# VH-VL binders against UPF0738 protein ABC2521, part 4

Target 1, 124 residues: UPF0738 protein ABC2521, of Shouchella clausii (q5wf04)
Amino acid sequence: MKQYKVSAIEVDEEASTVELEEEIDAQLAARLKPGKRVLVDSDQYAFIYILEDEEAFYAIRFEKNVWPALNEAHKLKTSYYVKLNEHTRLALVDMEEELVFLLENIRGNGNYGEAFEQAVNDAF

## First folded at step 1 (VH-VL)

Design g04 (framework fv_regdanvimab)
Fold by ESMFold2-Fast, scan of step 1:
Structure g04 (fold): chain C 124 residues (1-124), chain A 121 residues (1-121), chain B 110 residues (1-110)
Amino acid sequence: as target 1 above (124 residues)
Amino acid sequence: QITLKESGPTLVKPTQTLTLTCSFSGFSLSTSGMRVGWIRQPPGKALEWLALIDWDDDKYHTTSLKTRLTISKDTSKNQVVLTMTNMDPVDTATYYCARYSSSKWGAFDIWGQGTTVTVSS
Amino acid sequence: ELVLTQPPSVSAAPGQKVTISCSGSSSNIGNNYVSWYQQLPGTAPKLLIYDNYKRPSGIPDRFSGSKSGTSATLGITGLQTGDEADYYCGTWDSSLSAVVFGGGTELTVL
């Protein structure tokens, strides 16, 4: 799965704009749609929002360094949009709903590992 | 040749629901990156964006009217439908549908001719 | 309230040039591409400029666009009486997750 790392999140009261380290090319960007899923990479301390096209899955990767901004967006319950490139933006549908569900499930659930659970509890 | 055309009632009474249909040709909403939106313009006033629907059925609405607006598509008929509830005289406007593609983010490149809707008793 | 600000009117003589400004903020013009639309009396808007400065097929090079910081400008040279119209700027607003338009500028060719 190709992964795109988040460089920053611009948090505003109603909406948050997710900026990537690497722009996604126009042809791929036109095919991408929200997968409406957030996964956990507990070994690397990341939340992963899934994008998809007809053939493959792609990851928008929220590493620990952007968790302070992610928590600010989470507290405000904003909508999320990812800037795929200068021409294309995509709504991260269900991002906040998935994050709420996931944070509740990590709390008190040893399946994610003690170190990851501690890091999440410290950040959110 | 790409064309869009709005259709619906020209007169609506206060509190009624408005339903407008956009019929188009020369492109498909099954094509990735294609979107159709609705814009309105009250007499003598500025353009106001209302809603947008894309190839994957993702929907966007202006925040101020979100609870009153529904946008849907029928891909097989090449149609997009806008529904607006609880109409008021201030909603009197010309309503346009227009095409929006990922290659021109934030730009409507082909517009329908517009349909005028008057809200009065 | 308007998110993008345009002058309400501009005027110039045939053959001259005119500029129309559009002012916004970081969440719209500052971070996104600007489009311009021409609306002749009684007609639907027509796209003149997209991606700040690009012209669609069929738009003459008398129409030009530019952007600096949080402001954009539409330029029209060699003015003709057929250019009398309302002109609107538009862009995506990241904080609103919405398309936003300016208030419009009425161009009169005297």
Scores: ipSAE 0.000, ipTM 0.522, lowest interface PAE 17.4, mean pLDDT 86

Design g06 (framework fv_regdanvimab)
Fold by ESMFold2-Fast, scan of step 1:
Structure g06 (fold): chain C 124 residues (1-124), chain A 122 residues (1-122), chain B 110 residues (1-110)
Amino acid sequence: as target 1 above (124 residues)
Amino acid sequence: QITLKESGPTLVKPTQTLTLTCSFSGFSLSTSGVGVGWIRQPPGKALEWLALIYSDDYKYHTTSLKTRLTISKDTSKNQVVLTMTNMDPVDTATYYCARVRYTSGWYYFDYWGQGTTVTVSS
Amino acid sequence: ELVLTQPPSVSAAPGQKVTISCSGSSSNIGSNTVSWYQQLPGTAPKLLIYSNNQRPSGIPDRFSGSKSGTSATLGITGLQTGDEADYYCAAWDDSLSGYVFGGGTELTVL
């Protein structure tokens, strides 16, 4: 699956804007919809929000370097929006609900491994 | 130790609905990062993926059968249930449930049940 | 129709090496990782390789995986009679939004 890495998160009181390392082209951006789920890549220390269109899935990838900003947004319980390109912004529906669920369940389940659980505990 | 076991009828008549239950131990779907899927294998043929359910209740079904398939979980019982409507003799197969793991390259199945054989006839 | 193509059969003598190929497209192997499953006669499949080249605990290093472009290969060295089985490659297919298996390869050791 094509993956887009998050370069920064601009945190405001009610909304956070997720910035990507590379812009998504206009044709694809117009087709993308929120997948409403967050997955864990424990080997690479990432949270992955899923986007989809009629043909495929795409990942918005929150690597360890953006977790401090992600935690600030999490503490404020903001809405999340990803800036796909200069003209297009998309709501990451259920992002905060998914993060709450995952953070509660990463601790103590053993599914993700000790190193990942420790990294999450240190950041959140 | 992780185990999965399939249960359900071994004989189904054409047009009936098949219900299969996967009972598992050694992990829970109350925790994130895992799921359960179903795969079938007709006699002498290749493996065919049918459906999966992830711990957050997200579901996928194979496109060729999606209108016939329902997958659900009962987290408190450590069970996942697959239903398949309008059974046909061509659906005769061994049905497996298996644990699903996620990576950045997508899903894979790391532990499998022994399989249950379902014959559709008469 | 199968979207991942494997040879129907391969054979070699004990102690030798074989490779089993798996050919796909950009929507499956080209964009996602490959897993391999071993199915001994009359038994359930067993995970042999995941994430292109990783072995689960208990799988000997005689088994190896690799991926290049839209194709993957399973390598088996030091063949034993107990390796006689069907071998399946598998990957997620983005265009189908689903998991796909190859047609399987029957390995005969004789």
Scores: ipSAE 0.000, ipTM 0.574, lowest interface PAE 14.4, mean pLDDT 86

Design g07 (framework fv_regdanvimab)
Fold by ESMFold2-Fast, scan of step 1:
Structure g07 (fold): chain C 124 residues (1-124), chain A 121 residues (1-121), chain B 110 residues (1-110)
Amino acid sequence: as target 1 above (124 residues)
Amino acid sequence: QITLKESGPTLVKPTQTLTLTCSFSGFSLRTSGVGVGWIRQPPGKALEWLALIDWNDNKYHTTSLKTRLTISKDTSKNQVVLTMTNMDPVDTATYYCAHGLWSGYHTFDYWGQGTTVTVSS
Amino acid sequence: ELVLTQPPSVSAAPGQKVTISCSGSSSNIGNNYVSWYQQLPGTAPKLLIYDNNKRPSGIPDRFSGSKSGTSATLGITGLQTGDEADYYCGSWDSSLKAGVFGGGTELTVL
């Protein structure tokens, strides 16, 4: 799955804008849709929001370095948008709902491993 | 496009070892959050979860069969292999492989067509 | 052994609404996502609902899911003859470190 790392999150009261390290080209950006789920990459300490098109899945990676900003957005319960390139933004539908559920699910679950569980509990 | 297809013997004698191969395309088992699971269904009965292997080579097996089950992957061939020892007539079932996402490991969004395995003398 | 409990059958007329329950425990449904699968006769299962209440692309909004405590529900409105199938709930069991399925519910459209 092609992955795009988040470089920063610009948090505002009602909306947060997710900035990527690498722009997504216009052709692909036009085809992308929100996958409405977040995965956990416990080895690399990341939350991954899934985007999709007709053929494949794509990952928006929230690595540990952006978790402070992610927690700010989480506390404010903002909507989330990813800036795919200079001309295109996409709503990350259900991002906050997924984060709420995953934060609950990670606590004491055992599926994610103890080190990751502790890191999440420390950050959120 | 994600596709999976099961292959292996259709007939197995009691006490033999069953080896099934899941061949897939449209994704990589090196991708974070991805796994491939095996599920079986005896004729007219419920789905039974068997095993799952993920991108990080974590292996999970159903408790009732864990001593009989081995799951492995060959990422160079885009294959996942399930081996089940000491086959018994009650193991007669359609065996499916499926693409799974890590958020709890229980969600299979794409399934193979299934392969029927009959255990008979 | 069955870890998740579903009613064995449910029936209704075309156009009606049905609900199918799935009952588990804190180690599975209580703390993990629930998925629902439709299996038409002679076919592989198809994902209908994931993450408790979300639909994959191509699944009509007549299908809905919900979860409360250790139980989950699949709802189908505007029932159609093409909905005749077996329906399975699925989840992860944290204590077993394994996936689990319900026993399945046969839906008959009268």
Scores: ipSAE 0.006, ipTM 0.574, lowest interface PAE 10.0, mean pLDDT 86

Design g08 (framework fv_regdanvimab)
Fold by ESMFold2-Fast, scan of step 1:
Structure g08 (fold): chain C 124 residues (1-124), chain A 126 residues (1-126), chain B 110 residues (1-110)
Amino acid sequence: as target 1 above (124 residues)
Amino acid sequence: QITLKESGPTLVKPTQTLTLTCSFSGFSLSTSGVGVGWIRQPPGKALEWLALIYWDDDKYHTTSLKTRLTISKDTSKNQVVLTMTNMDPVDTATYYCARSRKFYGSGSLNYYMDVWGQGTTVTVSS
Amino acid sequence: ELVLTQPPSVSAAPGQKVTISCSGSSSNIGNNFVSWYQQLPGTAPKLLIYDNNKRPSGIPDRFSGSKSGTSATLGITGLQTGDEADYYCGTWDSSLSTGVFGGGTELTVL
């Protein structure tokens, strides 16, 4: 699964813009759709929003270094958009709803590992 | 008052084993007639019953998945654990745990789930 | 495994009555009590009826259940748009020693 790391989140009152470390190719960007899922990579301390096309899944990866900004967006309950390249911006449909669910699911849950649970509790 | 929460990894690769934990409060699995079961629902599909464990450690598993499923409890921690081996993309589903109430009367079994967890989504992909 | 038969969909207008059937065999509905669950879009199922015809606290009396032989029926009167949901019957199968659900019925309020 190709992964795209988040470099920054620009947080505004109603909308947050997710910026990537590398741009997504224009042809692929035109085909991508929101997968409406956020997954957890507890070993590497990341939340992963899934994008998809007709053939494959792609990961938008929120690593621990962007969790402070992610928490600000979470507190404001903003909508989320990812800037795929200079021409394309995609809504991360259900991002906040998925994050709320996962934060509740992680709390008190040893299956993610104690270190990961502690890191999430410290950040959110 | 009574709550159940499902927890576990949300992404699993084919052939791996899935382990899900149901943590609950407001009741005890030491109470006669009480149990915790697991149900799953693939996207856009029907509810599928998976497994059940009762206060007396009686265990039940759906016939089609019996060899892949294990259910256990830790009464002192208020937890029930489900494991499912050899995961396949068709096992992608939302997995729920629920409190089961079981009574016998007049030769018939009363069986129902009265409180459900919110569910946890498990995706199986390579 | 699905052994209980429900219609895949039913529809009615607001204020009308609708019934949803659930058919099984002697080893499940015929020998045991039936429960019904309501699942609103995007939510976990909620217990609606247990022991064939009993309502949990908070369930309005517009919802009723009945059982005859190897079949059960959920009735909804005074239909409201908020009743749009998937409805599942459930019981125990004594021959398999497993719980079993119906295939579900999507209720649309037209």
Scores: ipSAE 0.000, ipTM 0.501, lowest interface PAE 22.3, mean pLDDT 85

Design g09 (framework fv_regdanvimab)
Fold by ESMFold2-Fast, scan of step 1:
Structure g09 (fold): chain C 124 residues (1-124), chain A 121 residues (1-121), chain B 110 residues (1-110)
Amino acid sequence: as target 1 above (124 residues)
Amino acid sequence: QITLKESGPTLVKPTQTLTLTCSFSGFSLTTYGVGVGWIRQPPGKALEWLALIDWSDDKYHTTSLKTRLTISKDTSKNQVVLTMTNMDPVDTATYYCARHVGATYKPFDYWGQGTTVTVSS
Amino acid sequence: ELVLTQPPSVSAAPGQKVTISCSGSSSNIGRNYVSWYQQLPGTAPKLLIYDNDKRPSGIPDRFSGSKSGTSATLGITGLQTGDEADYYCGTWDSSLSAYVFGGGTELTVL
């Protein structure tokens, strides 16, 4: 699956804007829909929000370097939007709800591995 | 220390083939009586055994999924690979690999952490 | 189809004793050894009992297993809140040439 890495999160009281290292072209951006799921990549220390179109899945990767900003957004319980390009933004539906569930599930849960659990506990 | 860890895609489209790898350390699949199996658990449901391969390369599969499942081993890499064809949303589950020691009647005495596979269009 | 039958839930107070049953047939429990697995919330299962009544290293003697005919029983004494988990029995089924798990029993410590 094509992966887009998050470069920064601009956190405001009501909404957080997720910025990507690579812009998504206008044709693909028009087709993308929120997948309403967050997955864990415990080996590479990432949370992955899923986007989809009729053909494929796409990953928005929140790697460890953006976890401080992600935690700030989490504490404020903001809505999340990803900036696909200069003209298109997409709501990351259920991002906060998924993140709450995962953080509770990871805390003390051996399923994700001890090193990953410690990193999450240190960041959140 | 005995460890097992599952790896593979966490998202699969319907009709695609899933390939999962179990990487292990602290034991060998050439040792008499030792095997590695795969077990899955759909959200909120019971454990379901899928397949097992042992030291002698004997392979076992659950009857209901036998035509969809292939299990193989690479003893030099300490890996066991499971493939499952024609994925369907009902196959959404956490997939575990676990060690089986038939010589001492200890089935699935060490488990991997599990990997969650979501099947969705 | 569920081949091994367990009660869906059991509950008791701290310090009490519970038993969890697992019912099968002559092709599974009746001729093969039984194991029990503990699954704490959000974790992988852990082997708790093997070969009907044996404990792996690190499992306290509060946990015991037994088998009679086509049924097996897991016993837990001195219940602790940390025992809240799903418990599964498992065995080989000779007719299916497959390993089978029970449906699981949720233990709540009130």
Scores: ipSAE 0.000, ipTM 0.496, lowest interface PAE 25.2, mean pLDDT 87

Design g10 (framework fv_regdanvimab)
Fold by ESMFold2-Fast, scan of step 1:
Structure g10 (fold): chain C 124 residues (1-124), chain A 123 residues (1-123), chain B 110 residues (1-110)
Amino acid sequence: as target 1 above (124 residues)
Amino acid sequence: QITLKESGPTLVKPTQTLTLTCSFSGFSLSTSGVGVGWIRQPPGKALEWLALIYWNDNKYHTTSLKTRLTISKDTSKNQVVLTMTNMDPVDTATYYCARDSYNWNYPGYFDLWGQGTTVTVSS
Amino acid sequence: ELVLTQPPSVSAAPGQKVTISCSGSSSNIGSNYVSWYQQLPGTAPKLLIYRNNQRPSGIPDRFSGSKSGTSATLGITGLQTGDEADYYCAAWDDSLSGPVFGGGTELTVL
């Protein structure tokens, strides 16, 4: 699966804008839909929001370096939008809901591993 | 420990509906990223994926059988149920349930498998 | 037609090495991680390799995986009689929206 790393999150009171290291091609960007799911990559310390089109899945990776900004957006309970390129933004539907449930599920849950649980507890 | 176990009838008549239950312990489908899938294996043949359900109730089915298959979960009971309609002798197989990982390796590696249950379709 | 193609069988003597290939397309191996499963006679499959080349705890380093383009390879060195099994590759297929398994390779240790 193609993966796009988050470079920064611009946090405002009502909405947070997720910026990617690599822009997504305009034709692909027009086809992408929110997958409404967040996965955990506990080995590499990432939260991954899934986008999809009719053919494939695409990962938006929130690695540890953006967790401080992610936590600020989380505290404010903003909506999230990803800037796919200069002209296209997409709502990350259910991002905050998924994050809330993940953070609660990780706390005290040995299935993610102690190192990951500690990193999440330190950040959120 | 973490376990999965398949249960259901071992003998099904042609045209009947098969219902299989996967009961598991040591993990929950309330955990984001976790899924449970069903895979079958006819005698002497290859593994064939049938269906997959994730924690958020997203469901996937193999295209060749999707009109015959339903998959559902009961998160509070730690169970996933597969139904398959209009059974035929060619559906005779060992049916496995298996867990998709808690970690990213999305979307379809199965880190833990049940022991399998053999279903024979015969008159 | 199989979506992921494996040789139907492979054989070698104890102590030798074997390589099992798995050939796919851009929609599966070319875009997604490959896993490998070992199935001993009469048992359920067991995860042997995930993320192309990672081993679960308890899997010896005699087992290795690699991926190049639309193909993957499972390598087994220092063959033992206990390695006699069926081996399956697998990957998610974007076009089918689900995981696909290879046809399986029967390893005989002679």
Scores: ipSAE 0.010, ipTM 0.582, lowest interface PAE 9.7, mean pLDDT 86

Design g11 (framework fv_regdanvimab)
Fold by ESMFold2-Fast, scan of step 1:
Structure g11 (fold): chain C 124 residues (1-124), chain A 123 residues (1-123), chain B 110 residues (1-110)
Amino acid sequence: as target 1 above (124 residues)
Amino acid sequence: QITLKESGPTLVKPTQTLTLTCSFSGFSLSTSGMGVGWIRQPPGKALEWLALIDWDDDKYHTTSLKTRLTISKDTSKNQVVLTMTNMDPVDTATYYCATKRYSYGYKTYFDYWGQGTTVTVSS
Amino acid sequence: ELVLTQPPSVSAAPGQKVTISCSGSSSNIGNNYVSWYQQLPGTAPKLLIYDNNKRPSGIPDRFSGSKSGTSATLGITGLQTGDEADYYCQSYDSSLSGSVFGGGTELTVL
């Protein structure tokens, strides 16, 4: 699965804009749709929002370094958009709903490992 | 198109080990978010989840049978294998493999199912 | 061990509607998503609803799901004879650290 790392999140009161380390080319960007899922990569300390097209899945990867900004967006309950390239933005549908579920589910269940649970507790 | 098919022995004697193979196509277990689970159904009874393996080789097992269950994958062959030791007549059931998507481990729903394979345990 | 309770059977006439309940606790439905499966006689289960209320592609909108507190419901409107099947709910249970299925409900369309 091709992964795109988040470089920054621009947090405003109503919306947060997710910026990527590399731009997604125009042809792929036109095909991408929100997968409406956030996965956890506990080994690498990341939250992953899934995008998809008819053929494959793609990861928008929120690594630990952007968690402070992610937590600010979470506290404000903003909508989320990812800037795929200079001309294309896509709504990350259900991002906040998925994040709320995951943050609650990570606390105390033991399935993510103690180190990851502690990192999440420290950040959120 | 995603397809799964179970294979293995249809008759097992008490105390023997059962080995079932799930062969699949239309996806890869190297793809993030994908996994394969095993669910069984005794005749006339409810579905019971047994085990799950994720794309990253994380393995989950039902607690009541954990010591008897092993799950493994061979990504190059598109196969997942379940073994269950010390078979007993109460383990007689139809065994299904099914794929999951967009979630990790236990927090899964099963979106595509194999046809099932019946396993009878008797002497 | 069953920790999700469903009625054993439900019935209605063609064209009517039914609801099938699934009752659990805070360790499962209360804090986790619910899925629903349809199993026609002699066949493998088929996913009808995931994440409480979402339909996979190809599932008609006459099938719907909802969740409130520690219970979930599957709704079926415009009943057809082809809907005769067993229906199962499913969730995660944190105390068991695993997936759990309900006992199943047999739907008869008379």
Scores: ipSAE 0.000, ipTM 0.548, lowest interface PAE 13.2, mean pLDDT 85

Design g12 (framework fv_regdanvimab)
Fold by ESMFold2-Fast, scan of step 1:
Order: structure tokens, then sequence, then C-alpha cells
Structure g12 (fold): chain C 124 residues (1-124), chain A 122 residues (1-122), chain B 110 residues (1-110)
């Protein structure tokens, strides 16, 4: 199962563009759809947005190093787009809604572990 | 349509090994994010999760039965096989296979087989 | 020992509302998504809710799910006699590296 790490987030007032360390193949990029889900990998300090096609799932990983930029996008309540390659950009539908839910849930209850909760508190 | 069906012996003697096969259609275990799991339910009791195998051949088993359980897949035949060693009367249950789907989170089972009843008795 | 705790039974009259709770810990519900299953007598379980609060196609909107901290809740409004069934919550336990189900709740519509 393929994971794509986020290298940077370019934050503008109304939209944020997520850039990947590895480009996604043009044919695959044409088939990908937003999965409208964000998962937590608390052991590896990541938020994971799910993309899907008719055959498979693909992870877009927001690791701790991009959380400062992710927080800027979050503060501005931007729309999110991932740059799959030079020619294709895809909307990360519900990214902000999922992130709001997770941040509130993580901060309030400590159920993701104290170290992860502290890291989230420090970043957001 | 997506369908799953369990097959195997309906009567097993104590100490024997149980082998159940899940045959499915309408999807492939070559698809990323897809798995097939086994769940059992003793008469009048709760669902008990047993094992899961994913498209990438990663395997998971409930800790209480881990040493007794083996799960394997044959992607070309659209089959998943569960074996459980040293059967005991308390293992009498309806055994279900089901399709699990998710990438890195708790799966959910979106399609279930009808179940097969296994009675362990002399 | 049950890893996820549900009330053993719940009852209400037709047209009323009912909620079914599912309590876990930080290694399961607290970290991971929750699903709910309906099991009519003599049948296989059917997926009712996935990813905490999402409904599969064909599940009416009178069924809802939510999660807060280490607990999840299934809500059913406009109860019908056809809703009499056992209801199970399910999730992944990251500490055990295994799936877990709740003990089940028998819903009776009186």
Amino acid sequence: as target 1 above (124 residues)
Amino acid sequence: QITLKESGPTLVKPTQTLTLTCSFSGFSLSTHGVGVGWIRQPPGKALEWLALIYWDDSKYHTTSLKTRLTISKDTSKNQVVLTMTNMDPVDTATYYCARGTTVYTPYYFDYWGQGTTVTVSS
Amino acid sequence: ELVLTQPPSVSAAPGQKVTISCSGSSSNIGKNYVSWYQQLPGTAPKLLIYDNNKRPSGIPDRFSGSKSGTSATLGITGLQTGDEADYYCGTWDSRLSAGVFGGGTELTVL
C-alpha cells in the first residue's frame, strides 16, 4: 500500500496547496478521488488523509515537520488541494472539518497518549 | 455483487483441527486496502473477532487464540482459509467471514457471509 | 473480560428514540474509528455505521453514530418493530493489534 509524504504546504488566504516528496503517476492521478477521511498515526506523529480509486487506497501523510504550515492553513480555515504532479491538483474534501474534529478530540481527552497530545498542543 | 460464503465441516471432534474456507466474488484481495476476516459467535453469545488478512498478506489474530489460529489467502482463487487447532466443545459457534476495508485504521466489515455452524462434540 | 462495554439490553416504544453506548480505552476507541452492526435474529450481522458516523448506502438516516474520547454512541430515532435486533460496536485495538467487538446490546421494541 503506497504512502506519500507531504514535503510542504503552500498556504494562501483561501487555499492551501499540499506538495508531495514523490509525484503521483499521471494515469493514477486521473483516477484518484478524495476519501474524505483523516486518520491519526500517533506513534509516528502523523495525520493521514486518504485518497482512493476503484481498486485501492493511498495515504497522504502530514508528518510532524509540516505541522507548523498545517496549523497556519487551519487558522485560516482554507480549502486544501494536493498537487499530485505538475499537471494535476485534487481537492482534499473535508480536510479542515476532519482536522477540526481530531484536534478537539485529541486536546480534550488524552486518549491518543500524553506525548502525542503534547506534540499537537505545541503545534496547534 | 459482492458475496462471501463459508464452507467446512459442520461437526468436529475434540482435539481435531478445524479448516474453514471463505469463497468470495465481486472483489479481489489484490486491491489495496482490502482484507478478509473471520468472526465467530457461540450460540446466544456475542461476536468474537478471530483473525484478518489484508491484500499485502499481513495477518492479525486475536491474542487469546493466536497460537491456535492460522489465516492464509489464495488471491487467484478468491479464497481465504482459517485453521484452528485443538478444537474444544467451547469452540462450538457460527463462524463468519467478512470483507474488511480500510487503509491504516480499524477496518469495518461491509459484507458478511451467511455463516457456517461448527459443533464440537464427541 | 470485555474490552468494549455495551449495556446488555435497551427497550423503548415504537416511534421513540434510543441510544446505545460503547465504552473502551485509549488503545481502541480513543485512537481508532468505530463501526456498528445490526444482527436480526438468525441472520448474519449487517454494517450500520462506519468511521464513527457514516452510513452505508441503504441505511436510513434515523440511525446515527458519534464518538467522544473513549466512548461511542449509536442513536436510533423513530423506532420500528423491525429494529428489534442485537447491536454491536467494533473497532481496532492498537495495543493488541487486533479487532474487538462490544458485548452486544439487545434492543426490544415494546
Scores: ipSAE 0.000, ipTM 0.536, lowest interface PAE 14.8, mean pLDDT 85

Design g13 (framework fv_regdanvimab)
Fold by ESMFold2-Fast, scan of step 1:
Structure g13 (fold): chain C 124 residues (1-124), chain A 125 residues (1-125), chain B 110 residues (1-110)
Amino acid sequence: as target 1 above (124 residues)
Amino acid sequence: QITLKESGPTLVKPTQTLTLTCSFSGFSLSTSGVGVGWIRQPPGKALEWLALIYWDEDKYHTTSLKTRLTISKDTSKNQVVLTMTNMDPVDTATYYCARAKLSWFGESHYGMDVWGQGTTVTVSS
Amino acid sequence: ELVLTQPPSVSAAPGQKVTISCSGSSSNIGNNYVSWYQQLPGTAPKLLIYENNKRPSGIPDRFSGSKSGTSATLGITGLQTGDEADYYCGTWDSSLSVYVFGGGTELTVL
């Protein structure tokens, strides 16, 4: 699965805009839809939002360096949009709901490991 | 409780096709990152991975047997089916199915966390 | 050729410590999580360690895992006769797009 790293999150009162290190081309961007799921990569300290098209899954990767901004968006309970390129934005449907669920799950779950749990507690 | 159970013929003649079904409960193949794999073990020998199917229909097969192996799933029935063509006496083994999980460390695969009891298949005339 | 190499056998006395090694390459152990499996005689394998060093619920802390570079190690302390089993390492090989097991190590408690 192709992965796109988040470079920054622009947090506003109602909505947060997720910016990627590399833009997604217009043809692929037109096919992408929200997968409505967030996965955890505890080894590399990342939350991964899943996008999909008819053929494949794609990852939007929130690494530890953007967690302060992610926490700001979380506190405000904003909607999330990813900027795929200069002309296309896509709603990350259920991002906040998934994040709330995962943050609660991580606090009591040894499956994520102590180092990861501590990093999440420090950030959120 | 999560359980997996293998079913299929216990005796197969050379050149026949083997079809094994893995029936499971306690989890779903609609869950992101979850898959089911097949592993075999000839008597007195090591574990040999055969094939794997994930929630999103991604399929993988061991290189040496890929032309003989087919793996498919029926998410609504909680079943995964393995088919192996042109059976030979060297394919005599205990066949296991197991739950697999995908994890994200360079797209690492978690491994097999819950295994079925295995079904022994003997290939003989 | 073997993709993952384990010693064929190890032995020790009750109460002692043993280590079992698993050696691979950059495309497998070097880039991916390692799991360890215990197979008691006549039974299906059981997951003992996952994600290099984590234990599933119910696995005692006498069992530990570690990974360094292209090698992984399973440690067993306070050895018991009930630990007699075959032990397998396993990981994904990114270059081959296959899951691979080591050849297995037979542990004997003498």
Scores: ipSAE 0.000, ipTM 0.536, lowest interface PAE 16.4, mean pLDDT 85

